# Miniprotein binders against Uncharacterized protein MJ1027: the designs that were tried, part 8

Target 1, 377 residues: Uncharacterized protein MJ1027, of Methanocaldococcus jannaschii (q58433)
Amino acid sequence: MLFMKYEGEIAIGPVHPTMLEPHRLRLFIEDEIIKEAELVIGVNYRGIELIMEGLPPEKISILSEKICGICSHIHVWCNVTVTERGCDIEVPERAEYIRAIVEELERLHSHMLLFGHAFEVLGFETMAFRAFMIREPIMQILGEITGGRAQYSCPIIGGIRPRCNIKESKIPALLERLEKFEENLKKLLERTVNDPMIMSRIKDVGVLDKKTAKKLHALGPTARGSGIHSDMRKMGQVPVYDNFEFEEIVFDDGDVFSRLAVRFYECFESVKIIRQGLKDLPNLDKRIYNPNYELKEFKPIDVYNEAQRGQVYYSYGLDENGRVRQVKIRTPTATNLACMEAILPGHHVSDAELIIASCDPCFTCTDRMIVVKENKI

## First folded at step 19 (miniprotein)

Design q6 (from p5 with F61Y)
Fold by ESMFold2, fold request of step 23:
Structure q6 (fold): chain B 377 residues (1-377), chain A 94 residues (1-94)
Amino acid sequence: as target 1 above (377 residues)
Amino acid sequence: STIKITVRVETNGKTTRFTYEIKSPRELLEVLERLRELMWKYGAEKLTVTVETDDPELVEYFAEFFEWILREYGFKEVRITYEGNKLTIRAEKE
């Protein structure tokens, strides 16, 4: 008897010839059922860490932006924070508020992009259009705050770029635009949970139970969809968030529905954070930058923050010449993909893209999947 | 299934026009990114978006959507017209 085996590859992440190649998930398939999944690591942070060694910390921000185009702001924020804490640099409160506001806007547009992708993978094209349409006003707001650049990096060591300061006169309009976004997000959510065809495709599919999620160290919404509290914003790692009332969103079933639901409800929490931040800005000191600092030697320190995909970790020190040493950078992508790798066996191939999408891997608009067919003995 | 979007941007006596034939929802992102780039880099005195589709559910969403984002670009006069399978949104600075 001859058994047939198929392989497929899904490209994940940005493709750049000199720095990064995408992760690959190789699927070994028999009769359209996934029998094995193998994660092949494409993103090599060792190369990026080596390039960063010996550079001034200002240049680390430039390289950090290139790690992920969708989440460039969180990487720049982590980088400046390492130097700020290591050198005991005071950052104006207004600057920290604006850093958080921009990060929550980054979380919103990223979650909307994921929803659109998930609907597209499922063949619900009208819902995918709706998600992408709702996303666009957030992109407009980001461009206005950050100066219309393709990269919306706001933090600099000691503060924020002057262009990123939010004028008090613009706040009422921003609040109104945010309210409009929230109304449309609510309609999208209601349409999703009340559509039995959508729900039948996402409920009880791709289950990552709590024990497995803990064992494999799931992070972010992937972990929170399996009942694990994992939000760095609630764990005291990012002090500015102590000023905002918001909830950590956790679901227990570990299915695709749960991972998407965490993200849907997180969007409402992000809106709450942005709204509170905007309303507080007029009451804050007007300084957005601390020019009165000197870099000093320090031993490596750890900085954590919460990207839309989960925990981001930066660590480095400065030597006596103000140069960055012992760089370590970790993101949740590889760990969360390992969780998907572990749960994919037993599922139909047609669910593979949905399950993988539910941990929100970085994807490209020109993605191509290479299907490799091999005969199995 | 297939949607045709034409965008015409007029500023300082110059006109830029582009057309996308969209076969999937993701391709809308390219249209929006290109429009955003033009608006941030050059601005516009007059902007026209034409959407051709025979999907009646999407026509209403596109009309509401483009009016929404064009007003957020600061256009105060936004006019929407429907004719057959063609939707036209015309925006002007006062």
Scores: ipSAE 0.732, ipTM 0.907, lowest interface PAE 1.1, mean pLDDT 83
Fold by OpenDDE base, fold request of step 23:
Structure q6 (fold): chain B 377 residues (1-377), chain A 94 residues (1-94)
Amino acid sequence: as target 1 above (377 residues)
Amino acid sequence: STIKITVRVETNGKTTRFTYEIKSPRELLEVLERLRELMWKYGAEKLTVTVETDDPELVEYFAEFFEWILREYGFKEVRITYEGNKLTIRAEKE
């Protein structure tokens, strides 16, 4: 029996010119079984942090938007929040509501990308197409709010850009689109859970038990799929979310199904949040920006938020000249990939892409597995 | 299955045309992202999508797919024409 030993590699990360090297997950495969997995962290935020060092805070937002193409909003929101807290800048309630609405929309469209990718990996191409189709209403809502820009740049220090203000007259149409999205998402969910072929591929596969998840400090939906509460919105880190009624979705089984299910059901919670936010907006003060602030010196402040993939962390201070100092940025991706690295050994190589996908590495950045070395023994 | 998608966008007398041969859902997403970007930047008065595939089941699917997408873009009038394994969808904004 010719035991084929080969090495597979999955590159994960935006090939953005500023981010020189994607994460790489190397798989050592023997007889189609993963014997070892090695995660090589390519994206070092240290480079970006160094570029940010000494810049005015308003310029940091521009750089933060370039960190991730899918989660640009959360980066900008975290970034401006550091300055706002450090300088005691009051942000109008309407602005915070809109920031939350845009974040939940970003969560929704990102989860739809993941579902599409998961279906693709599973070989269900038509379902992948359907996921992308269902995503489009969310994209259109985002387009209406942001003025048809890929980079929303919605948050600014002290509030939001005027173009991102949601007019009351547009709310009914937005709600209608949201309802349409929710209905179609429900249908997609029902179709998925009732397909035994899909379920057999995702249940009891790629199990991250609660103990291992805790040990490796899993974050966000990856942690929640293993029965761990991990949501900065529920932990008081993002005060605007206290205005909304929603549930933290948690599953206990720690398999691919659980990680996907967390995101599926979380979509419905995001819809609830958006619906509540839109409903409340007409009753809020019309102010969307506080121009009456002064930048002041402050020591580095920790800011947390909950991206689609989990906890995002920003920290920096301002010096006496109003320049950013001691910038630290952390995203959940590397941590969650490390969890997948830990559980990959022992699985069939055909499950590798699915297991990795289940922690939602940036879809636009995730390449398919390539064979990099083949040794016929 | 090879799927050839051609998109023609007409805006203010200017025509933009692009063609993709897609082999995966990801590649379809690229088409959608490009199309959306064009729509957001320039808008469209008329949009024509042509899908050619060797899989007849996909033809019907793509009819539904692009009708949905075009309606989301605000096109109210959508016309679908079938010529064998070639689908043509024409949309106009009022």
Scores: ipSAE 0.761, ipTM 0.917, lowest interface PAE 0.8, mean pLDDT 90
Fold by ESMFold2, look of step 22:
Structure q6 (fold): chain B 377 residues (1-377), chain A 94 residues (1-94)
Amino acid sequence: as target 1 above (377 residues)
Amino acid sequence: STIKITVRVETNGKTTRFTYEIKSPRELLEVLERLRELMWKYGAEKLTVTVETDDPELVEYFAEFFEWILREYGFKEVRITYEGNKLTIRAEKE
């Protein structure tokens, strides 16, 4: 009889040439069952925070956008918001609407990317193709609005870049394209929930119970899949969202299905937000930028927003010379990976990659698991 | 199964052509990113996408998908042709 015992390592996080290191998740496996999981934090926010110290706030937006390649908008938005609130800078309502529209488009494409990755991990290649395919029109819309294939730097202190203003003449077409996306999303959801082979792999798998999720401070859809209300957009932290009718999506079972279901239904809520925002734009003042502000010294303040993965937190102050001080940045990825670390023991190794993916760590680098040490017993 | 995707973009008398042999669904993202980049930088007067695969189920999906996204790029004339395991989508601005 052969016993397989080995130690695996998965690199998790952005792999682009940056100052950032991926997280590592070590798995200790015996007889194809995970016995222990160990998270080694790779992303060094202290290094990024140090680099940002002493820079003008306009310059640190570039650094903040490199923290996550698929969610750069939320990081830039958080950054400008710290300065705007600290300096009492009025931001035109139209600019805040467009910031929210772009974020919700980013949520759509990011959730689609996760669905495609999850299906690919499960071996449902046709479903993975479908998810990636329906994502593409959202990428095209984002490129049209933001003007850059790699540049989501729509927010600037006091507003948005002029390129990112959405022309009223484009709105009817944008609404039609969003409707087409919504139709295809509904079909994807129906095919998922009606496929017993898919459901058997995601239902009752990777359960993160509510007690553990609270203890480990789960965030975003990871928390909301375990019955925890956690959406910063609904907690008064991002005022522009008060203008939109949408629901916080919560599931109670804490399994992979629940974490994916939160994201599926969040996509429909994002569509609702974008549609409302687009329809309101023609009725808003045309200003998209406030050039009449003065930077002033302020003590560190806290800014929260809701990225597709969960809460993003930025805090800093400005000194008397307008330079950023006492920078603190937190994202949900490390916390949510700690939740996965806690629940992985006891699962078959074939479920490991799916369970990890279900908290939506960086897609680019979570698809490789290597055997580090193999022991034959 | 391996899928071969060839893209030919024609604009201002110049032709750009690339081919990807993809072995997993995520590699489609590379093709789409490259296509987005070309369309963003240069646009296209004519575009041809050829998909070669041994999987007849995927042929249908790719045909529907590429017709959709090419129309999203603003192509009005989109033609789809099948020959064995080869799917060709041809698009023109007018």
Scores: ipSAE 0.729, ipTM 0.910, lowest interface PAE 1.1, mean pLDDT 84
Fold by ESMFold2, fold request of step 23:
Structure q6 (fold): chain B 377 residues (1-377), chain A 94 residues (1-94)
Amino acid sequence: as target 1 above (377 residues)
Amino acid sequence: STIKITVRVETNGKTTRFTYEIKSPRELLEVLERLRELMWKYGAEKLTVTVETDDPELVEYFAEFFEWILREYGFKEVRITYEGNKLTIRAEKE
C-alpha cells in the first residue's frame, strides 16, 4: 500500500534566505485522518553562523536583528549579552530594565498575532479581528520607544541606543495605555473561554503529554502547556527579571487549549513586568550606556533568554583580535515542531493547522503548508 | 463577507486616500501597517476612516478600535457616525 503524501511548510523569517530554508511539516492522510507527519528540517543556523564567524561583535548584532522579524529584539539582546559577559562589561541597570520592557512588549504583540491567527484557523473571524485590533496599540508603543523603525531592537554592547531611553514624563501615559490593553485582553479571554464552540475545538486536541514533551525537548509555552516549569526568566538566566514580581504560567493537560492558555495568561504577567519596570525607571540612575569597556579574548560562553516562543540560545567567543568565533545559535521552533510532528498522527486533518499553530511557528502571508489528498483503496 | 476600509489622511493641503477590500482578518494587518507608515512619514492634521460591513458586532469593534488607535496617534477630537452599513470615524489634531 502506498502512503498518501501531504506537505505542510512553515516558513521562518527572511533573514539570509540563501543560507536558510523554511521548515516543512508533511502530512500523510487517509480518510481524513493523519497517519504520519514528517518534519523536514529547513532552517538551520549553520549558514548564518558561518557568515558571523570572524566578524566583530557589533556587526553580528545587525545580522541577529534580521533573523526573525517579530522577535528581532531578543536576538540582538542575546548577542550583546554574550560579548558583555565574555568581556566583563558592566551594563547600566536602567539599560537592562529597558531591554526587558521592550522584550515583554515584543512578547505581547507576538502573542496577540498568534491569537489572531488561531482564531482565523478556527473560523472565528470576529475574534481574529479583535486580537489584531488589540495588538495595534502595543505596536504603537514599541514604535515610540524604539524610534519608529520597523525593527524593534534597542540593545547595543554596553547599553541601549540613546533614542530608546524612556522619558519619565511619558511614563504616566504609557501606564494608562497598558491598562487599556489589559482591559481589552481580559474581555477577549473571557469571550474565548466561555465559548463552547471555541473550547470544543481546542480542549483535549493535540495532546503533548509531559513525558513526550521532555523527551523531545519542548521549550517555552509549548513546554509549559505540558506541565514543564522551564522558563529562562525564572531560572536565573536573565538577571534583570529578578527585580520583577511575576508568575511562570504552567498548564498540565498539554492540549491546544493549554498551549494557548499559557500564552493568554502570561500576557498579563508581561503587563505586570512592564508596569513594574516603568514605575521603577525614575528611581534608577540615568546612565543607559557604559562607554568604558574594552573587548578581550574569551572562550565560548553560553547565553540563554526567553523569547515568546521559548528559549533562545547564543554561544560564541572572541579571539585576540576581537573577532567572533565558534558561533552557535538555537531557537525553539525546530524542537517544538518536532513535538507537533510526534502528536499529529491520529488527528483529523481539520485539526492539523491548529495543532501546528499552537506551538507558534513563524507563519508568513505565504504559508507553504500544503495538504494534498491521495486516496487509495 | 467583504469589508471595505477607506483611509483619508490630510496634511499640509495634501490628501492621501487608500482603500482596502479585505476578505480575512489577517488582511487588517496590512491596512494597519499602511496607516502606521503614513503616520510615521507624514503625520496627519485630519484623518477619516470609513468601514463598510453588515456585521453589527464587528461595526462596534471597528468603532471602538479606531477611536482607540487614533487617540494613540495623538488626535484630540474623534467623531464617530453611523449611516446604514457604513461607519465613519473622523479625527482632528485639535
Scores: ipSAE 0.797, ipTM 0.938, lowest interface PAE 0.8, mean pLDDT 84

Design q6 (from p5 with F61Y)
Fold by OpenDDE base, fold request of step 23:
Structure q6 (fold): chain B 377 residues (1-377), chain A 94 residues (1-94)
Amino acid sequence: as target 1 above (377 residues)
Amino acid sequence: STIKITVRVETNGKTTRFTYEIKSPRELLEVLERLRELMWKYGAEKLTVTVETDDPELVEYFAEFFEWILREYGFKEVRITYEGNKLTIRAEKE
């Protein structure tokens, strides 16, 4: 293997190993052009899977929350769904609605983090600040639903925690905050698309063509930015979403703009879902938890859901002792980063951070340290 | 531009104060996350944010920014004062 003497190495990834998805990209640069990119997967989900092995299903939920600081809800939701399906546990409709509402709120605040980061990378600091500001109403809604806890822990086997119940009396205030969020998001969008400097930096940059995206099995907004339908909510994998009218946002150009645009426009769809959910809640049965379930042995069952980054997969079985077995967890991050790895070569180094950001690697997991190692030749 | 943000939170006679010199939007996010955590855990009766910056355009922006944030935290009364390049935002929950 000819040690291509690269003039420089840039590593983009998390500095603090505190979170379990420390993926990093190593960029090998010559004359300011990326010649090679290497994805280094920091945490093998195998470690977590091994820790989960042999535990009761209630305990693995705690571990699943630690996988990702931004998307903890989706992990817990997927986790409990495996047990629920495997044991034929009925989940009250209200609980499923609230699970969906919380997920869409998680999607919203996560996308706002991405937008803020993208603006930061682009050098538009004020717009980054604005993105974080606009995010705060969503955080407050989440706080009201979850009881002001950083870890929502909303789903439990058989339903949701009592503290996560949305009372009818709170719905008007939640809707008002949501409206405020949506209005400000529209303004942010308008400012973004009307800024030629921003648009020049994100259009036709970091193109993931549809063929390559398919080949590399891109997921979620990364796939959708390349014209690929990829949304588990629309594929019947999450039945509660059948109650909601919303669109799968797809763009065809496969560039940074398209990947960001998918997320921008899907925010409005998330708002629609939340509004519909909140509107329906008063008419649903008040039950939020099924206490009448029994754990039984079952073979591993595949469960899919759609996180902000794309498809999340959980699978495990329960043995005769009620212990989880053959745990498998997959997140879209590694797959989508691999797509960025594939397209980075040939790009100018100054675009690298933006290109990588456009697939939305978990930022809470990624204190992005660009370690520029100048290899003095 | 160096932005110095000082947050003072008063809850039940206890005062928590912290100062950040932010150089990036991400650092501002850290301030917000910390502030939110405090608000969720302990609440606040009074909150004072001081922003010092050499960029006058940022002063107005941060006024709007923190007014928005404080309103989201449930503060109804927000007072904004400007002293040169120093912004002070005071909020009280009645």
Scores: ipSAE 0.764, ipTM 0.918, lowest interface PAE 0.7, mean pLDDT 88
Fold by OpenDDE base, look of step 22:
Structure q6 (fold): chain B 377 residues (1-377), chain A 94 residues (1-94)
Amino acid sequence: as target 1 above (377 residues)
Amino acid sequence: STIKITVRVETNGKTTRFTYEIKSPRELLEVLERLRELMWKYGAEKLTVTVETDDPELVEYFAEFFEWILREYGFKEVRITYEGNKLTIRAEKE
């Protein structure tokens, strides 16, 4: 029996000029079954950390925006929060509200990208187009808030940029767009769950059991899809979220369906948060920036937030010259990809892309699986 | 299936034109990003989208798709014409 052994490779992660090496997942396949998976982590966060070392804190935010094109806001927010906490800088409530609103908008558009990509991998091109179409209103809202720049650049030390202030006169139109988005999302969900072809490909596939997820330190929706409570917003790490009523979405089955479902239902919670935030904004003090602060020396402080992919971590100190020291950054991507690496063996090769996609690696650079080596044994 | 998308944007007497050949849904995102950037930077008074594909089923879909997108961008008047597997959408802001 001629056993065909071939090696597949999936490149994952931003081909951003600042990120030298994408993550690669190597698959060793025999008779169309994945026998082994190897994750090669190419993104050396150490490089970015080293570049940040010795810089003023204001310049670090610019660099952080370049780490990820899809989740730039959360990186900037974490960066400024370190300085704010270390220097005891009071941030106006309105600024924190807008930071949260922008974050949840970022969550929404990112999840819609994932849904579109998942449909593409499944061969449902029309549904992929629909997901991207539904995403566009969110992009328009983000553009209106941030001034139509590719990078939001909303948070600054002490608050937000003036251009990111949400005018009260715009709130009704924003609420209307969110309502329409929610309706379209519901329709998309209904179409997905009622399609047996889709459901057969995502249910009981790529199961990450709770024990394995804990062992490998799964984060965000990847952890929540395996029945693990993991949301920094609910754990008191991001105080502004205490103002909002929302649920942590958790599923127990640990399959591709569960990981996608967490994100689908989380979109409704994000809409709920944004709606509450927008309704409260008119009643808040109008100040969006605190200029009355001084930078002071402090030892490294740990800051956590919840990105669309899970927990983000920033830490640094400030020296006597106002320069950042001992910079540490952690993102959930490597940890969640390691979970996928662990569960891929035993699956059919045709499920590999979907399983990997279900942990939401940075898609801007996720190429389709390529066959690197084909040996007839 | 290869989909050729041509966009023409008219703003204050200036015309910008770009063409993409897309082979996957993901590549459509690049078209939308470019279009959005133009809309944010310059605005648009008139916009024309031409879609050419070898798949007739996609023609009707893209008609609906771009009509919706253009309406989201604030275009009120949208005209759609079909010439075989070629779709032309013309949109104007009031």
Scores: ipSAE 0.738, ipTM 0.917, lowest interface PAE 0.7, mean pLDDT 88
Fold by OpenDDE base, look of step 19:
Structure q6 (fold): chain B 377 residues (1-377), chain A 94 residues (1-94)
Amino acid sequence: as target 1 above (377 residues)
Amino acid sequence: STIKITVRVETNGKTTRFTYEIKSPRELLEVLERLRELMWKYGAEKLTVTVETDDPELVEYFAEFFEWILREYGFKEVRITYEGNKLTIRAEKE
């Protein structure tokens, strides 16, 4: 049986040696149907953990920002939270609010990237352009908050950087931009769900059933697309979110549509959170940083947060010299990609890219899908 | 379809110009990232975007696209001119 190895090497090479998520996909195809999928995830978490080992906690934040180009904020936020909890450092409420606002903005722009990519994969280029267009207001808001830096670097131990303080005078303009974003997103959603060509390509395709999702420990929108409640914000892991009214978006069908739909509707919830946060900010204490803390020795503490892709986990302790020890980092991408690997068999090869995209692997980390040509063995 | 995008940014008397030939939507992200970086680092008083494509339907689309983006960047005056399959957008901050 001549296994035509369509080795589609999606060589997602780490653009940076610190980038954790190079994945290579090998598809074994017979008559255009995927028989087997091998996903090699070159997650070098251990490498980064080893680099972090023995460093001061302040330096780890710099490294954490480099782990992911799209979700840098969540990594930094998790990182500083470990120290803050371990050392019993009080973080001003305003700082936590701004951390949450920036996170939800990061979620929004990341989801828009995914939508654009999904439309591109589907061959709907104009809709891809539209998604990227709609993303820009979010990027502008992030730029205004973070001071126009590619690296937000918003959280620090004890609070946020002064430049990341949201001025009250800017809140009306931010709210207006969010409203405009929401309107355009709604139009994009309506156009998507009302296009039978799009819907035929994403509905009942790449089904991850709830049982399989649980077995493989799917996280975030990937899990939620299969009817699994999985949101650290709702599970009390991130206390600042208790101040906001929002829904966990869950779909039951487990197909590409469901995974995309979770993210679409979650965008509206993110807008709600941001809007609430911005409205509350003027009424909060003006303090954004607690300078009155001391680092102390503590055993490793587990910290969870909810990135755009799902649960992020950070753990480390501090030794007697204030150096980080026993660093552990986990991101949701590896487990979610494993779910996609598991469901790829039986699908047409033309659906493979879309199925993989639907779990939102870090595309900035995803370099070249090399469709390796037919070596007829 | 090949889309040629040329951006000219004027800031404090300095002009920066870059050109991209994009073949996919993803490549447009690179253009936007570069543009955003310039806007954040240096600001812009005047900006000109030229889009050339072999697809006439894309010309109108990109007119809307860049007009919208430039307005989001704070440009109030936006002028759009068409020359066949060539779009020129000129924007100024008041």
Scores: ipSAE 0.765, ipTM 0.926, lowest interface PAE 0.7, mean pLDDT 87
Fold by ESMFold2, fold request of step 23:
Structure q6 (fold): chain B 377 residues (1-377), chain A 94 residues (1-94)
Amino acid sequence: as target 1 above (377 residues)
Amino acid sequence: STIKITVRVETNGKTTRFTYEIKSPRELLEVLERLRELMWKYGAEKLTVTVETDDPELVEYFAEFFEWILREYGFKEVRITYEGNKLTIRAEKE
C-alpha cells in the first residue's frame, strides 16, 4: 500500500513586523490524521524585555502596546500599574473604574472576534457575519471613549488620558447600547447551542483534561474550560474589580465547546461589570489623574491582570535615575498553544484549526496552514 | 458567494468612496475598520452603504446591522431601500 505523509504548518501572527516573530505550530499528518504536533515559539519576550531595559517607564507603554494588537489596553494597564505600585503613586478611583470598563469592552470585542473566527473556520458563514456585526457597536463605543486607533492611550502613569473620561451625560446611552449588545449576544448563543451541526463539531472535540491542563499550566478560558479557576480578577490581583459583582465562569469537559462557552458566558459577566462601573461613575470623585507624584527607586515587583486570553504578568523595578530594570513579561498565548500541541495528535486535520482557535491565539495567521514537506513512498 | 459593499462618506465638501468585494466574513472587519477611521478623522454629513448579495437572510442582517451602527454614529435619518439583490442604506445628520 502507498502511504502519503504531509507536514503542515500554521503560523500564528506576528505582533510586530520588525521586533517579534509569530508562533508556528507544525503538524505531521498521515492519511488526514495528525500524527504529531510541534510548537515553535516565535514571540521573543526576552528580546522586548532587553529593549525595555534602561527606558523611562512612560516609554514602556508604547512598546507594551505593540505586544498584542487586539489586547493593547491590558498591556498598557499592567505597565503603568508596576510603576504606580513601585513608586506608591495614588491613582484616582475614577481612573481605575474607567481602566476596568475599557478593559471589559476590550474583552467583549475580542471574544466576539473569536466567535466570528470560530464560525468561519467551521464554515458557518452567516453566524460568522453575525458575530462580527454584533461586535461593531462595542468598537464604536471604544473609539468614542479612547479616541484612538486602539485602546493604547487610555492608561497613563497616575490615571487616564483626559480624552478617555466618560461624561455623565453619556452614561444612559451607553447603558442602552450595552443592553442591545447583550440581547443580540443571547440570540447568537441560542442559535449556536440549538444547531446540531455546530454542536457536533465542537462538543467532545479537542479535549484538554484537568490533569494535563494543570501540568502544562493552562491559563485563562483555556484553563477555565478544563475546570481550573484561573481568573486574576477574582484572585485579588486587580483591586478595582473588588467593587463589581461578577462570577468566574468555569466548565469541566475541556472540549472546544467548553472553551468557547467560557467566553460566551464571560461576555455576559463583562456586561455586568461595565454596567455597574458606568452606574457608579457619577458617584465618584471627578479626578482622573494624579499630577503630583515623584518617581523613585524600587526593586522589581509583580503585577498580574486578566487579559481575554488569560493571565498577563509584568515585573520590573526602577533604578536611582528612574529607569526600568529587570523586565519580565509573560502572556498566556504560548502556554495555551503548548496545551493545544499536546492534545492535537490523534485528531483529524479538519479539526486542527478549530482546536487551535479555541485557545484564542492571535488571528492574523491562524488560517494559513501550508504543506511544508511531502514524502512519497 | 460574493458580497459587494460600497461606502460613500460626504463631509465638509469632501467625498470618500470605497468598495470591497468580500469573499469571507472576516473581510467585513476591513470594511468596518475603514469606516471607523473615516468617521473618526472626518465625520460625515451624509453616508451611503450599498450591499449586494443574493442571500435573503444575510440581506436582512446587513440592513439591521448598518441601520444600528449608523444611528450610533449619530445619523438621525436612516433610510433603507431594496432593489433586487441590492440593499442601500442612506444616512443624514440633518
Scores: ipSAE 0.804, ipTM 0.939, lowest interface PAE 0.8, mean pLDDT 84

